# VHH binders against p49116, part 153

Target 1, 238 residues: p49116
Amino acid sequence: EGPLLSDTHVTFKLTMPSPMPEYLNVHYICESASRLLFLSMHWARSIPAFQALGQDCNTSLVRACWNELFTLGLAQCAQVMSLSTILAAIVNHLQNSIQEDKLSGDRIKQVMEHIWKLQEFCNSMAKLDIDGYEYAYLKAIVLFSPDHPGLTSTSQIEKFQEKAQMELQDYVQKTYSEDTYRLARILVRLPALRLMSSNITEELFFTGLIGNVSIDSIIPYILKMETAEYNGQITGAS

## First folded at step 12 (VHH)

Design d42 (framework vhh_ozoralizumab_d1)
Fold by ESMFold2-Fast, scan of step 12:
Structure d42 (fold): chain B 238 residues (1-238), chain A 121 residues (1-121)
Amino acid sequence: as target 1 above (238 residues)
Amino acid sequence: EVQLVESGGGLVQPGGSLRLSCAASGFRFEDYGMYWVRQAPGKGLEWVSSISWDSSYTLYPDSVKGRFTISRDNAKNTLYLQMNSLRPEDTAVYYCATEFYSTYGEPLDYRGQGTLVTVSS
């Protein structure tokens, strides 16, 4: 049995919509987020182990973990996206909503706490200088999570997660041999992903594009996209 | 006043084609994503297609993928749905829709009056 991930799975290149509008708006943010989501799902389906689980199981896995994959993608692509600028625009809009009395203070607090946690996560990953191999394995660890309710083939999923953890450990120990505690610093960040609400992520990044359809409902269609159609969504090309 | 006015529905034989149009007014059409949704007799609302403000993204469920094409003309404030290879199960009232946010997280839904598509022999 070969490695879980190959060098091709390390490549994760986000192409942003252009031109950037003079003023950031919901539509630009949603377009940017959709490109990242599509890239993340294309990345997952390219893994042979993921395909080996079968369509029903692999769809259920992505439905359960898309928010964790998306958040890792936001952290990995934060510079390309100018994520800090996007989050500042969202915060400004939310604070103006308090002034205009359009949204309850409790809801705004909940959303602001989510944004704070997202910023903290992305900043921690940046400070650790997480590389492309480390991101690929962290995504694999969250993708192959056997503990979500309703999953089948949980023993096989658990084996793939353990394999991802072992390969990450081997990589870190060989590449960062002088930093004995690096792996522990990286792994302690993962539980924070489980505490982030997928509903709030969806409201912040996606509702301007998909309206009455949830990300959960769209996932099976994205996973079935032909490569040419998928590339069209990522690049905005015909 | 926001207005969405659908047209182009009618009776068509199975395997036929129809093109629906939606004329939008009262808002900056070029700044908003647009949707087609439908309601079959005795059923709930079903999402049919979505298109981004700049046409760079379009989305379809498996039930219509390859048969329906969503498009828009921002210069004319018009949304289109090209429907090919129509089936009896496509019989529904088709609504043009958009969402405005009073805040970033709270959509305000707008739909037109709908246009009836009947697919039967």
Scores: ipSAE 0.000, ipTM 0.145, lowest interface PAE 14.9, mean pLDDT 81

Design d43 (framework vhh_ozoralizumab_d1)
Fold by ESMFold2-Fast, scan of step 12:
Structure d43 (fold): chain B 238 residues (1-238), chain A 121 residues (1-121)
Amino acid sequence: as target 1 above (238 residues)
Amino acid sequence: EVQLVESGGGLVQPGGSLRLSCAASGFRFEDYGMYWVRQAPGKGLEWVSSISWDSSYTLYPDSVKGRFTISRDNAKNTLYLQMNSLRPEDTAVYYCATEFYGPYDSEFDYRGQGTLVTVSS
């Protein structure tokens, strides 16, 4: 068998909607987030090992981990997205809501805590200066997670996760040979991804979706899109 | 329109061999994973084998592992299943599928006719 990931899987280029509006709004944020989500799913679909698991397993894996993949994507594309600007705008809106609406105070606090965790995660990844190969393997590790409820083929998924971990170790050892503990510092960041709520991610980034459609419900349709349709969504072409 | 046409089935004695083919059209065959699935009379669909777009990964359930071999020819847009040491339990209609198209697709209820494999003396 060849490597789990090739150089094509390291390339992860997000094309933002143009132009950026003078004042951020839910439509721009939703469009930007949707492009990142589509890019992330297209990335997963392109992995030979992922394809080999089969359609039902592919759908179940992405449904289980889309929030983790999306969050890694946010960290990787933080500069391209001007994520700090987006989060600051969301925080300002939520602070005004807290002051004006005394109902749902617990929910607003929960959302603010999520934003804080997201900022902390992105800052830790930036501080570690995670490169494109490292992001690709971290995404593979979370994608091939065998421990989500309801999964079949868990033994095979676990083998692909272990292969991702081994290839990441080989890469880090060769590329950052003088930093003996780099791999450990990177891997201990991953559990934080599972503490972040997918429902809150939907509320923050996907409120502009028509018909109050959940991400969980659209995942099978996104995965079925042909390459041209994916490219249309990612670039915003008609 | 995506089209998958299975062939190569037939009657074979236990211990015999058959080679199934699936001719694909309407999509970029070389970009997608491919699967074989089967349905025995009166039973549900059972996954038989998977292959990645570049043939670097193949998967099999324990029921066929070591007996069946999946392969593909991207230049000919064709998927194959080499079946050896056939057992009566392998009797089924065999379908090919892509990761986004085939008998598992409940939203688009398109099913080809498949190819019948009968293992009997």
Scores: ipSAE 0.173, ipTM 0.612, lowest interface PAE 5.0, mean pLDDT 84

Design d44 (framework vhh_ozoralizumab_d1)
Fold by ESMFold2-Fast, scan of step 12:
Structure d44 (fold): chain B 238 residues (1-238), chain A 122 residues (1-122)
Amino acid sequence: as target 1 above (238 residues)
Amino acid sequence: EVQLVESGGGLVQPGGSLRLSCAASGFRFEDYGMYWVRQAPGKGLEWVSSISWDSSYTLYPDSVKGRFTISRDNAKNTLYLQMNSLRPEDTAVYYCATEFYSGDYTPEFDYRGQGTLVTVSS
């Protein structure tokens, strides 16, 4: 059996909306995040092992892990997105909301803690200089997580996760042979993705797209899109 | 103030066992991965084990795999290393470590404790 991922799955190119507005607004942030979400789902759908699990399992897996996958995408595309600028704009908006008594202090604290955790995660990945192959395998490990409640075919999912872990280990040992601690540093960071609330991610990045509809509700429709529709969402053309 | 305090080291015969503990304070222990590293006399730091925040991932180099077990108790802010089938080459000062990432600058193993000496000798 061949590798779980091919070189085509290592390529992950985010095209940002152009031009960036003079003042960041909810629409620009939402469009940028939506492009990353659609790119991430198109990436997952392109994996033969993922396709082999079947449509119902594919939907359940992505519903369970989209926030983890999205957060890895934010880290991988942080420079392209100017993520620090986006997060600064969100923080500014939140501070204004406190002053206008539009949000409780407890809610602001939760959201600020989420932003801090996200910044720390992205900074840790940047400091480790995680490469495209490593990101591809980390995303695969997250995608093929057998431990989410309600999943079927868990033994097959576990097999694909183990294959992803093995291929990542082989890659790191060969490419970074003198850095004996690298794999350990990378892998212990993955569970931190589960500290990130999907509800807070939706509030920060997707309010303009989904309104009162959850990301969980749109996932089946995104996964069923034809390739041309995926490309249209990624490029913003229709 | 972040503090890591190791204990449980001592003199043990080859084939023996020891359990090391690390008491952590000054940070949200439950949110961070933890490491054990060691330094043998006249050698550099060697990574010994890693554990994720929720214990779902544990990692070991081949030199200790099958002999050492890392674990944590998040309620007690304590990290453990169970060492079995100890060998003379396991003789080292053992350190508890963690990493925080703030901005663009974080040292390798941000915080490391004072260490606990393990000596494997007859």
Scores: ipSAE 0.006, ipTM 0.491, lowest interface PAE 8.9, mean pLDDT 83

Design d45 (framework vhh_ozoralizumab_d1)
Fold by ESMFold2-Fast, scan of step 12:
Structure d45 (fold): chain B 238 residues (1-238), chain A 121 residues (1-121)
Amino acid sequence: as target 1 above (238 residues)
Amino acid sequence: EVQLVESGGGLVQPGGSLRLSCAASGFRFEDYGMYWVRQAPGKGLEWVSSISWDSSYTLYPDSVKGRFTISRDNAKNTLYLQMNSLRPEDTAVYYCATEFYRSGYESPDYRGQGTLVTVSS
C-alpha cells in the first residue's frame, strides 16, 4: 500500500517564460498560468491513487477541482510567478476600465471581488509559511473531494481524502510539534477555495489567449499527454 | 479613446493571400497585446491570433496555424495579419482588437469596424 504521496509529489517547481517583459501583458500572464495548470495536472496524474480511480473518474475529479488546484498552485508559486505584480497590473487595468466606462460595472465588481479573495488567500498562506509537504497534502485533500456533483466511486475518493488528511496531520504534528493549533489554522483556509469562481479565474488567466476554448474542454487532453509533450508545454519547447 | 482602423480585406480565390493592417491610436500601442478576431456570416466572434506587446509571443488556433502570421510595428502603431492558403471557411469580417480580457475584446469599444475578407471563386 504505502503512503498516498511520496517525496516526488512534494517537488513542485514552476518554470516561468523567459525573459519576463518590462511591462506585463496578457500573453505573459496566460503562458505563465498555462504552465502552472499543466504542472498541476501532471502532479495529480503522477499520484498512484489518482490513476487507480480510472480515467472517467480521474477526468471528472480534475474538471471539478482544477480551479482549487490552480489557486493553491498560485499561492505556492506566488514568489517565482511575481503574482502580486501580475494582480496589481490586472487591478490597474480594471480601474482604468471603470474610469472609461468600457466594461459592465457588475462584471468589473465580480472580477475585483475575485482578485481580492485571491490576494487574501495567498497572503494568508504566506503568513502561515506553508511548506512544500503541507501544499502537497492540501492539494491532495482538494483533489480527492468526494462531494462534487456527478462523481462515481465516491467512497473510494473519500478514503483517499481521509488518507491525505491523516498523513498531513502526522506530518504537521511531527514537524511543528510546538505549534498545537497549526493544522487547524491551515485547514480552515480550504473552504475559501470554493468561493472563487472558475469562470473568473479562466477570464483572468486563460481566456485572452485560448479564445473560445474552455479549460473544461482541454482537461481530458492534458491528462492524456505523454511526458515529453507535457515537458514541451512547461518549457515552451517543442 | 481606443481607435482601431482595419484595412486590406477583399475578394480572393481559394489558395490566395491577403495582408490585413490595423492602424491604432488613442492608447499606448507598444504597451498592449493585440488580437485579430473574425465573424463569419451568421456566426459568433472567433479568435484568430494574438501577439504580445514586444512580438516575443504569438498564438494561433489550429484552424489557421501554419497559414496565418500575426506581426506588429510599434513605431507605426500598426498590427498586421498575413493570410496565406486562404480557404472558403476563412470568409468573415476581420476585426483588430486590444484588451487584456476576452470580455473586453468582444466589446465593440475594444475592436475596430472590421474589414471584409471573401474567399470564393
Scores: ipSAE 0.000, ipTM 0.169, lowest interface PAE 12.5, mean pLDDT 80

Design d46 (framework vhh_ozoralizumab_d1)
Fold by ESMFold2-Fast, scan of step 12:
Structure d46 (fold): chain B 238 residues (1-238), chain A 122 residues (1-122)
Amino acid sequence: as target 1 above (238 residues)
Amino acid sequence: EVQLVESGGGLVQPGGSLRLSCAASGFRFEDYGMYWVRQAPGKGLEWVSSISWDSSYTLYPDSVKGRFTISRDNAKNTLYLQMNSLRPEDTAVYYCATEFYSYDSGPEYDYRGQGTLVTVSS
């Protein structure tokens, strides 16, 4: 068979809501995050290998890895999103909530630790100057993870993950031939993605989008959207 | 409304061949992955083959790999299953299927056709 990913899967263009408000608010942050989430799911759905696994497997895979895909997307789109500014606004809101006794100290500590881990991850990726091809393959590696409980077709998922790993290795060795340890430095960053709480990600970025409904419960609906509906979500037009 | 109409089933002797067809309408066929599933007498549904929207990827379980070939013609909105070296255990009603609306991780499918019976017997 041909390559797992084509040039179309390297292109990952986030369209931010416009205009940016003078003061960052929950609605702007949630809209920005929602666009990234929808872009990430549309990206996954566009992969022929992913489509061939079938709808039940597709849903299970994305339910298992959406937080990892979203976090990789945050790192890849950090400059477009002004992610550092968004995180600073969230921290400021959290500090104001402490002063007003609206949240427990333990909860605030958990959220702050999550923000710190996210900043550290994004900074690591930025320092490595991860390119679009590398991001595409890293997303494919986390998407085709055969080790989540409840998955069907695990042997085929594993083959696709191995194919992603092999194509990433070939790309890095060809493109960055003088940097012998680059692939190792990139891959050792991936385990950190599984340590980040999806519940805290939902609270920070999706409060306005989901209301009282979890990301897990809406994933099947997002994956079934027609191409025009996806385009509407990622551009804010419908 | 989504419609899937299977045809091509029949009685065939062991070692024989059949070609199944599925005519699709009511949706943009070229945008969706397609599947063949079967149900043998007294058994549950079994996945038989999958094909991506652009035909670049096809999947088969070990039970049919090397014997069955899935293909599609997006211009004709038609899905095919070429079945070679048929065995008595291939006897089943074969269904054409596309994306499902299940919220479980179980093997469920939406947009199934009415099915076509394949009987492999001497």
Scores: ipSAE 0.000, ipTM 0.251, lowest interface PAE 13.5, mean pLDDT 82

Design d47 (framework vhh_ozoralizumab_d1)
Fold by ESMFold2-Fast, scan of step 12:
Structure d47 (fold): chain B 238 residues (1-238), chain A 122 residues (1-122)
Amino acid sequence: as target 1 above (238 residues)
Amino acid sequence: EVQLVESGGGLVQPGGSLRLSCAASGFRFEDYGMYWVRQAPGKGLEWVSSISWDSSYTLYPDSVKGRFTISRDNAKNTLYLQMNSLRPEDTAVYYCATEFYTYGSDSEFDYRGQGTLVTVSS
């Protein structure tokens, strides 16, 4: 039986909106985030094991883990996105909202704590110098999580998650043979992804383009898109 | 395990009323949106009503709007459907449903209870 992921699945190339505006704005942030979300969903759909689970299971898995996939994507693409600049712009917007009394203090506190957790996660991944193969397998481990409520085919999902874990182990032990504990350091980063609120991620990154429509409501649509429709969204061709 | 148990169905005359109940267990009822769906003899599933986790939002198709009212009691883990001005075409098995999915499903409402039969006949 072949590997869970091919070289095609290791390649994860985000095409940013061009050019970056002189004054960073909500539209640029939302377009950049939407491109990453669409790339992440297309990446998941391209995995044969994922396709084999069927439409309803695919929809349930992505609805359950899109925030974890998105956050891993943010960490992986942080440099390409200039994520630190985007987060600084969001923080500036939140601070201005405090001055204008547009948001409750409790909500601003929740959002700021989320930004802090996101920064910590991205910094930890950068510190570990996580490579493209490691990111691909971490995303696969997150995608094939059998423990979300409402899932069927959980034994097949668990098998695919275990296969992802085994292939990650083989890769790390071969590539970083001198660092005996590298795999453990990488894996202990994953639980933090589940502590991040998907609702706050939507508020931070998707306000300008999605309005008040939830990511959960558009996931089935994106997953059912034909390749041509998907490519149109990703490339930004008008 | 997740369980949904419907009750309150029966035979009623046209123009009459019935109140359906759904007892939920095995999950945090207060955290999930809930649905009523029905299946008439020889037809597919038809969505009847939706209610948000906190009751702030309810939806109805035109076929039942103004006649049916969905409600919930989160303290009792119970969903209700008040059906007024019943018509013969309302005859169906009524199912309580949640947003849980089943592999191979063609519908968002595939996870549902056993159903309760409502017959509207003279």
Scores: ipSAE 0.000, ipTM 0.097, lowest interface PAE 20.5, mean pLDDT 80

Design d48 (framework vhh_ozoralizumab_d1)
Fold by ESMFold2-Fast, scan of step 12:
Structure d48 (fold): chain B 238 residues (1-238), chain A 122 residues (1-122)
Amino acid sequence: as target 1 above (238 residues)
Amino acid sequence: EVQLVESGGGLVQPGGSLRLSCAASGFRFEDYGMYWVRQAPGKGLEWVSSISWDSSYTLYPDSVKGRFTISRDNAKNTLYLQMNSLRPEDTAVYYCATEFYSPEYGSDFDYRGQGTLVTVSS
């Protein structure tokens, strides 16, 4: 049995929609988020250990963790996405909504709290200067979480999570040998991902989806997508 | 368009060996994980083995671990199951399956082949 991740699994390159609009709109934000989601799911299914668990387990794992995986992707790709600009545009839209509907004040507060948590998380990761190897292993730790309800093969999932933790530890100790507590500072960031609501993430980034399509509903289809179909979704029709 | 054709089943005595093959067509075999599942008479589907697209990961339940070996030849679009030390309880129809079959039907694995019968008896 080899390492959980190879160098090819460290590569995570988001291609943004082009051209960038002069002013951000729901369509651009949704397309950008969808590309990141598709990239994240393609990354997951490229992991040999993940594939070996079987498609029902794979679907259950991704349904349980897509929001955590997506949020890590937002942090990793924050600069490429101009995430701060996207979040500022969303905040501006929400402030305008407050003026029109006083009965939705509680909902707007929940959404604003989510945005602040997301900003805090991304800023923490940026301050720690998390590298590509560290992001890959953090995503693997999140992906192989055995503690979500309804999962089968939980002992095997737990073993893969432990393997991810061990390989991250080995990497950090070799690469950042002078910083004894770096691994601890990185790992204490992960619980914050569980506080992020997947429903609010859908509202913020996937509002442009036509109809009442949920991320849970499309996950099985994305995971079954052949390479040609996947490439079509992430590059679009140029 | 996706086609999986199993072969290699038959009658074998306890302690014997058989090698099953699955010929795949209609998709990029080298891009997908593959599985063997079996169904004994009057029982549900039971997972037998899994292999990743690159053969770097293989998984087995305790019931077959150490006796069965899954392997694949991506150049030939063929999946294999080497079965050693066969027991009467291994009697079943064996199916090969791929990870892109629909999980929405409530099966852990969805088989697409006709299956191949393995009977272990004296």
Scores: ipSAE 0.006, ipTM 0.381, lowest interface PAE 10.6, mean pLDDT 82

Design d49 (framework vhh_ozoralizumab_d1)
Fold by ESMFold2-Fast, scan of step 12:
Formats: structure tokens, C-alpha cells, sequence
Structure d49 (fold): chain B 238 residues (1-238), chain A 122 residues (1-122)
């Protein structure tokens, strides 16, 4: 009955590892990415509608959409992360790998295409100047996607997605009343998120963080963690 | 000047079919992904389908999956949406859309067409 999201769900503050190293390395990139992933999962857990679906449904939804949530988070936090610098470092590593014959040309092409798609997405969001409310609702639309295989509560999930879409429309029409096509331009970005490989995202941003353990396998454990446990995992404080 | 002109909407009975077209001009249609979105009376915009520049990838939400088919003819600069087994809840203004990227891969400008009305009623 009340709004799907409150003002507390608009706040999305990423705290980066400090200091940034002189030369970007796998450990810094992985720690930065893990902080964003944990922040994204904690954000999802804080939504009453999400909690109402129950643990099994929560796990299934996040397993299905973590890459889309993570990519939206990368776009939203691009400045805080210096994402362009991180992507440039990855590109330099790939160019060196070509020269040293360490990776196949086909794999390098797949990874470069993924990076280009990610850059295009982040640049389009930046050009549209997507605000915190819009990001919150886009994340909610992605989270409450009823069309992933194996979901059991699809009717309720679809209801929450429709509510997210309606609340986004209300916000955009009131806040950006002079831009009649803004909502359409925002929404047409979302299908592109599903074309990006979660396996390539995992390889680019999470190599070395979880070893051979997939993001999919750790999701249930992250979703069960309390705030203190999240802080302990991120900061290393015990 | 980028132009997207939707057509093919109309009044149909539940269970009927319609084929929507979008005529694109002012850009290299074959280089860009295309989208259908709709807005039902009293509701927000809803993504309906997307298709890659080469037709190798198509996407649908559960609400239209199995009933709607997106396609394109790059030689004719035309996007299509074949709508089968139409339901009253499909009643909406349907829009086609695209986005542009500059030489460096940065999104330069988005465009959305004027729309075509689809009414499903008995």
C-alpha cells in the first residue's frame, strides 16, 4: 500500500579502499568490486517488499540479477570508483596479453566487447545524468524481474516490478517535467544489462577475491549476513 | 534529423493479432539496437522487446513472451512487432526507440518515436 522504496533506499554510498595504489592491481579492483556487490545486496535486503517474498525467493532473485544490479552500481558509483581508470588498466592488461600470447584472440574479443558495452552503458547513464532516485527505481525494476527461469512467486514479483515502474514514472514526470522522453530513454537502457555476461563480469572484477568460488554460490551467505558481519567482511575489522 | 514513425495500431478483439512497424530515417539503422516500449492508460512505461543490430539477440519480458515477436529489416530501415493472442492488458501506446553512440562509444542522443495506439477490447 505504501511506496515500494523510501528515502533510505535512495542513499547508496560506496566507501572505497584507501589509499588508491600508484598502480592498479587485481587486489584493489577486487576489493572495490566486492564492496559494491555487498552494498548492492545489503540495499536489496533492506526493501520490505523483497523481505516479504521470503528467503528462497530472495536468493533466487539475487542469483538471477546480481550482474544487472552490479552493473547499475558501477554506473552509479563510476566517479567514486574512478571506473574509467579501472577499465583502462584492464584494457592495458588485455593488450599486453595479446602481445605475450597468453590469451586467445577469441577470448580477448569477448572481453573487449563486454568492456565496450559496459563503457557505453555507463556513459549513457552519465549523459542522462541519472539521479539517486532513478537509480534506486532502476535497481528495483531489475531486482523484481519475474521473467528469470525457476522463479516460484512470479505474480507477486511482477506486481512489485510494476509498482517500481509506476513510482519511477511519477518521480520522473514530477522532477523532469520538461523532458517528455526522459523516462523512455532511461527504460530502453535496461534490456542491454541482460546482454552482458555475468561470467565475464566475474572474471574482470572478482578474480582473486573468491578464488574458484562463484558469485552465485556465495549469494545465499551474503544475504544472511547481519550489518556487523557485512562491515567485518568489507573492512576486515574483527 | 532522426525520425522514427510507428504505425499498425488499431482496435482488435481479444485473441486477435496486429503487426506494428517503425520506419527509421536519419541514421544508419543497421548499426543500432532497437526497442519497443509501451504505455498503458494510467500506467508507466513498460519495456516490451529489444533486438540487436544484427538480429542475433532478442529479449522479451514474461508478460509478452511467446505472444510477441520483434524483428527488423535492415535493408528497409524498418522495425517490426508481431503481436499475437492479444489481451485487454496489452492496450497501450506503443513506441519504438533507439540510442546513438559517438566515435568513442559514448551515448550521444536517444530518440523515441511518436507512438501508435493499440486497443484490445470486445
Amino acid sequence: as target 1 above (238 residues)
Amino acid sequence: EVQLVESGGGLVQPGGSLRLSCAASGFRFEDYGMYWVRQAPGKGLEWVSSISWDSSYTLYPDSVKGRFTISRDNAKNTLYLQMNSLRPEDTAVYYCATEFYDTYGRSEFDYRGQGTLVTVSS
Scores: ipSAE 0.000, ipTM 0.103, lowest interface PAE 20.3, mean pLDDT 80

Design d5 (framework vhh_ozoralizumab_d1)
Fold by ESMFold2-Fast, scan of step 12:
Structure d5 (fold): chain B 238 residues (1-238), chain A 119 residues (1-119)
Amino acid sequence: as target 1 above (238 residues)
Amino acid sequence: EVQLVESGGGLVQPGGSLRLSCAASGFRFEDYGMYWVRQAPGKGLEWVSSISWDSSYTLYPDSVKGRFTISRDNAKNTLYLQMNSLRPEDTAVYYCATEFYGYSSEDYRGQGTLVTVSS
């Protein structure tokens, strides 16, 4: 059998709304995040192993792991997105909300802690200098997680996760042969993804969604989207 | 200092038209989406229309769709709302605002202009 991922699955190119505004607004942040989410879903659905699991299983997997995929995408695309600038703008907005008594201090604290955890994750990935092949396999490991509640075909999902882990190991050992502990340093970063709240991610990055649509409700639609519709979403030309 | 100043409100008969203007200063107007909201007497704020920074995208709720048109002139730092086929239920104070941090950024909302639709 061939590899789980081909070279086409390593390519992950985010096209940002241009130009970046001088003062960030919720719509720019939301459009940027939506493009990353759509790119992430399109990436997942292009994997033959993913397609082989069937539509119902695919929807369940992505609903369970979209926040982990999105966070890995944020880390991978942090420079393209100017993520540090976006997060600084969100922090500034939250501080203004405290001063104007618009949000509770407890909620603001919870959201700030989430932002700090996200910054720490992205900084750790940047420090490790994770390459495009490594990101592709980490996303595959996250996508093919057999341990989410309600999943069917868990044996097949587990086989694909193991295949992703084996191919990542082979790649790292061959490409970074002198660094015996690199794989371990990379893999110990993954559990942190499951501790980050999808609800807070949604509030930070997707507040500008028209009609208060939840990410959970749009996932089945995105996964069934034709190429023309997908291109419209990632370029904003819908 | 960021400042938004609305104008163009007044008394108009049902079926009439008004054009509202919002003069913006203190920020790069051409870089931000803008929107209109209104507040009828004794009611909460209601979103009326939105426009992207480059005018490529506009959005309307069903209550005003086909009757109102949002537009902007980036060279003049001015936002417009053309209101046609006005109804008594359109009576409200109309505010312009930046999409800068969305509705929660009321610091960038103007003072408002009153529109009264009555015979």
Scores: ipSAE 0.000, ipTM 0.143, lowest interface PAE 13.4, mean pLDDT 81

Design d50 (framework vhh_ozoralizumab_d1)
Fold by ESMFold2-Fast, scan of step 12:
Structure d50 (fold): chain B 238 residues (1-238), chain A 123 residues (1-123)
Amino acid sequence: as target 1 above (238 residues)
Amino acid sequence: EVQLVESGGGLVQPGGSLRLSCAASGFRFEDYGMYWVRQAPGKGLEWVSSISWDSSYTLYPDSVKGRFTISRDNAKNTLYLQMNSLRPEDTAVYYCATEFYSWESGTPEYDYRGQGTLVTVSS
């Protein structure tokens, strides 16, 4: 059997909407986040091992882990997205809502804690200087997670996750040979992804979705997109 | 419309070999994983083998591993199953299948399959 990921699966290039508005708004944030989500799902469907599991299993896996994939994508693309600027705009909106008594203190606390967790995660990944190969394998480890509730037979998923872990180990040992504990430092970051609420992620980044559709409901559609249709979505050039 | 046409089944003695073919049309064959499933008399569908769109991954249950080989020819839109060391318990109708998931219509696993080809292993 060949490697789980090829060099083509390491490439992860986000194209941002243009032009950038003078003031950040929900539509720009939503379009940017949607492009990242589409890119993440297209990345997953391009993996031969993922396709071999079949479309029903593919859909179940992505429904279970889209928030983890999206968060890894936010960390990987933080600079191109100007994520710190987006988060600052959200914080400013929340502070104004507190002063105008428009949102409950409990709700504001939940959202602020989520933003702080996201900032901490992205900062930790930046400080570790995670490269493109490492991000690809981390996403594969998250994608091929056999322990989500509601999955049926999980033996093949577990084997692909183990293969992702082995290939990551081989890559890190070869590329960062003098840093004995780098792999451990990287892997201990992953549990934090499961502590982040997908509902709050959806509220922060996808409030501008047309038709009041949920991320869960659009996942099967995105996974089934033809290459040309997908390219139209991520470039806005269709 | 999606069409899958299986062929190559027949009567064979235990220890014998057969090669099944599946001709696919109505969709971009090269973009989808493909499956073989079988149904023995009076039993439900049993997964037999799967192959990724580019042939880099193949999967088998323990019951056929080492005896069956799945392959595909994307230029000919054709899926194959080479069956060696056949056993009486391999007697079944064999179906070529692909999974399609649609936003507008939920598609059960193995919903897109052909009419099947009968394999009988007996003396």
Scores: ipSAE 0.000, ipTM 0.184, lowest interface PAE 16.5, mean pLDDT 81

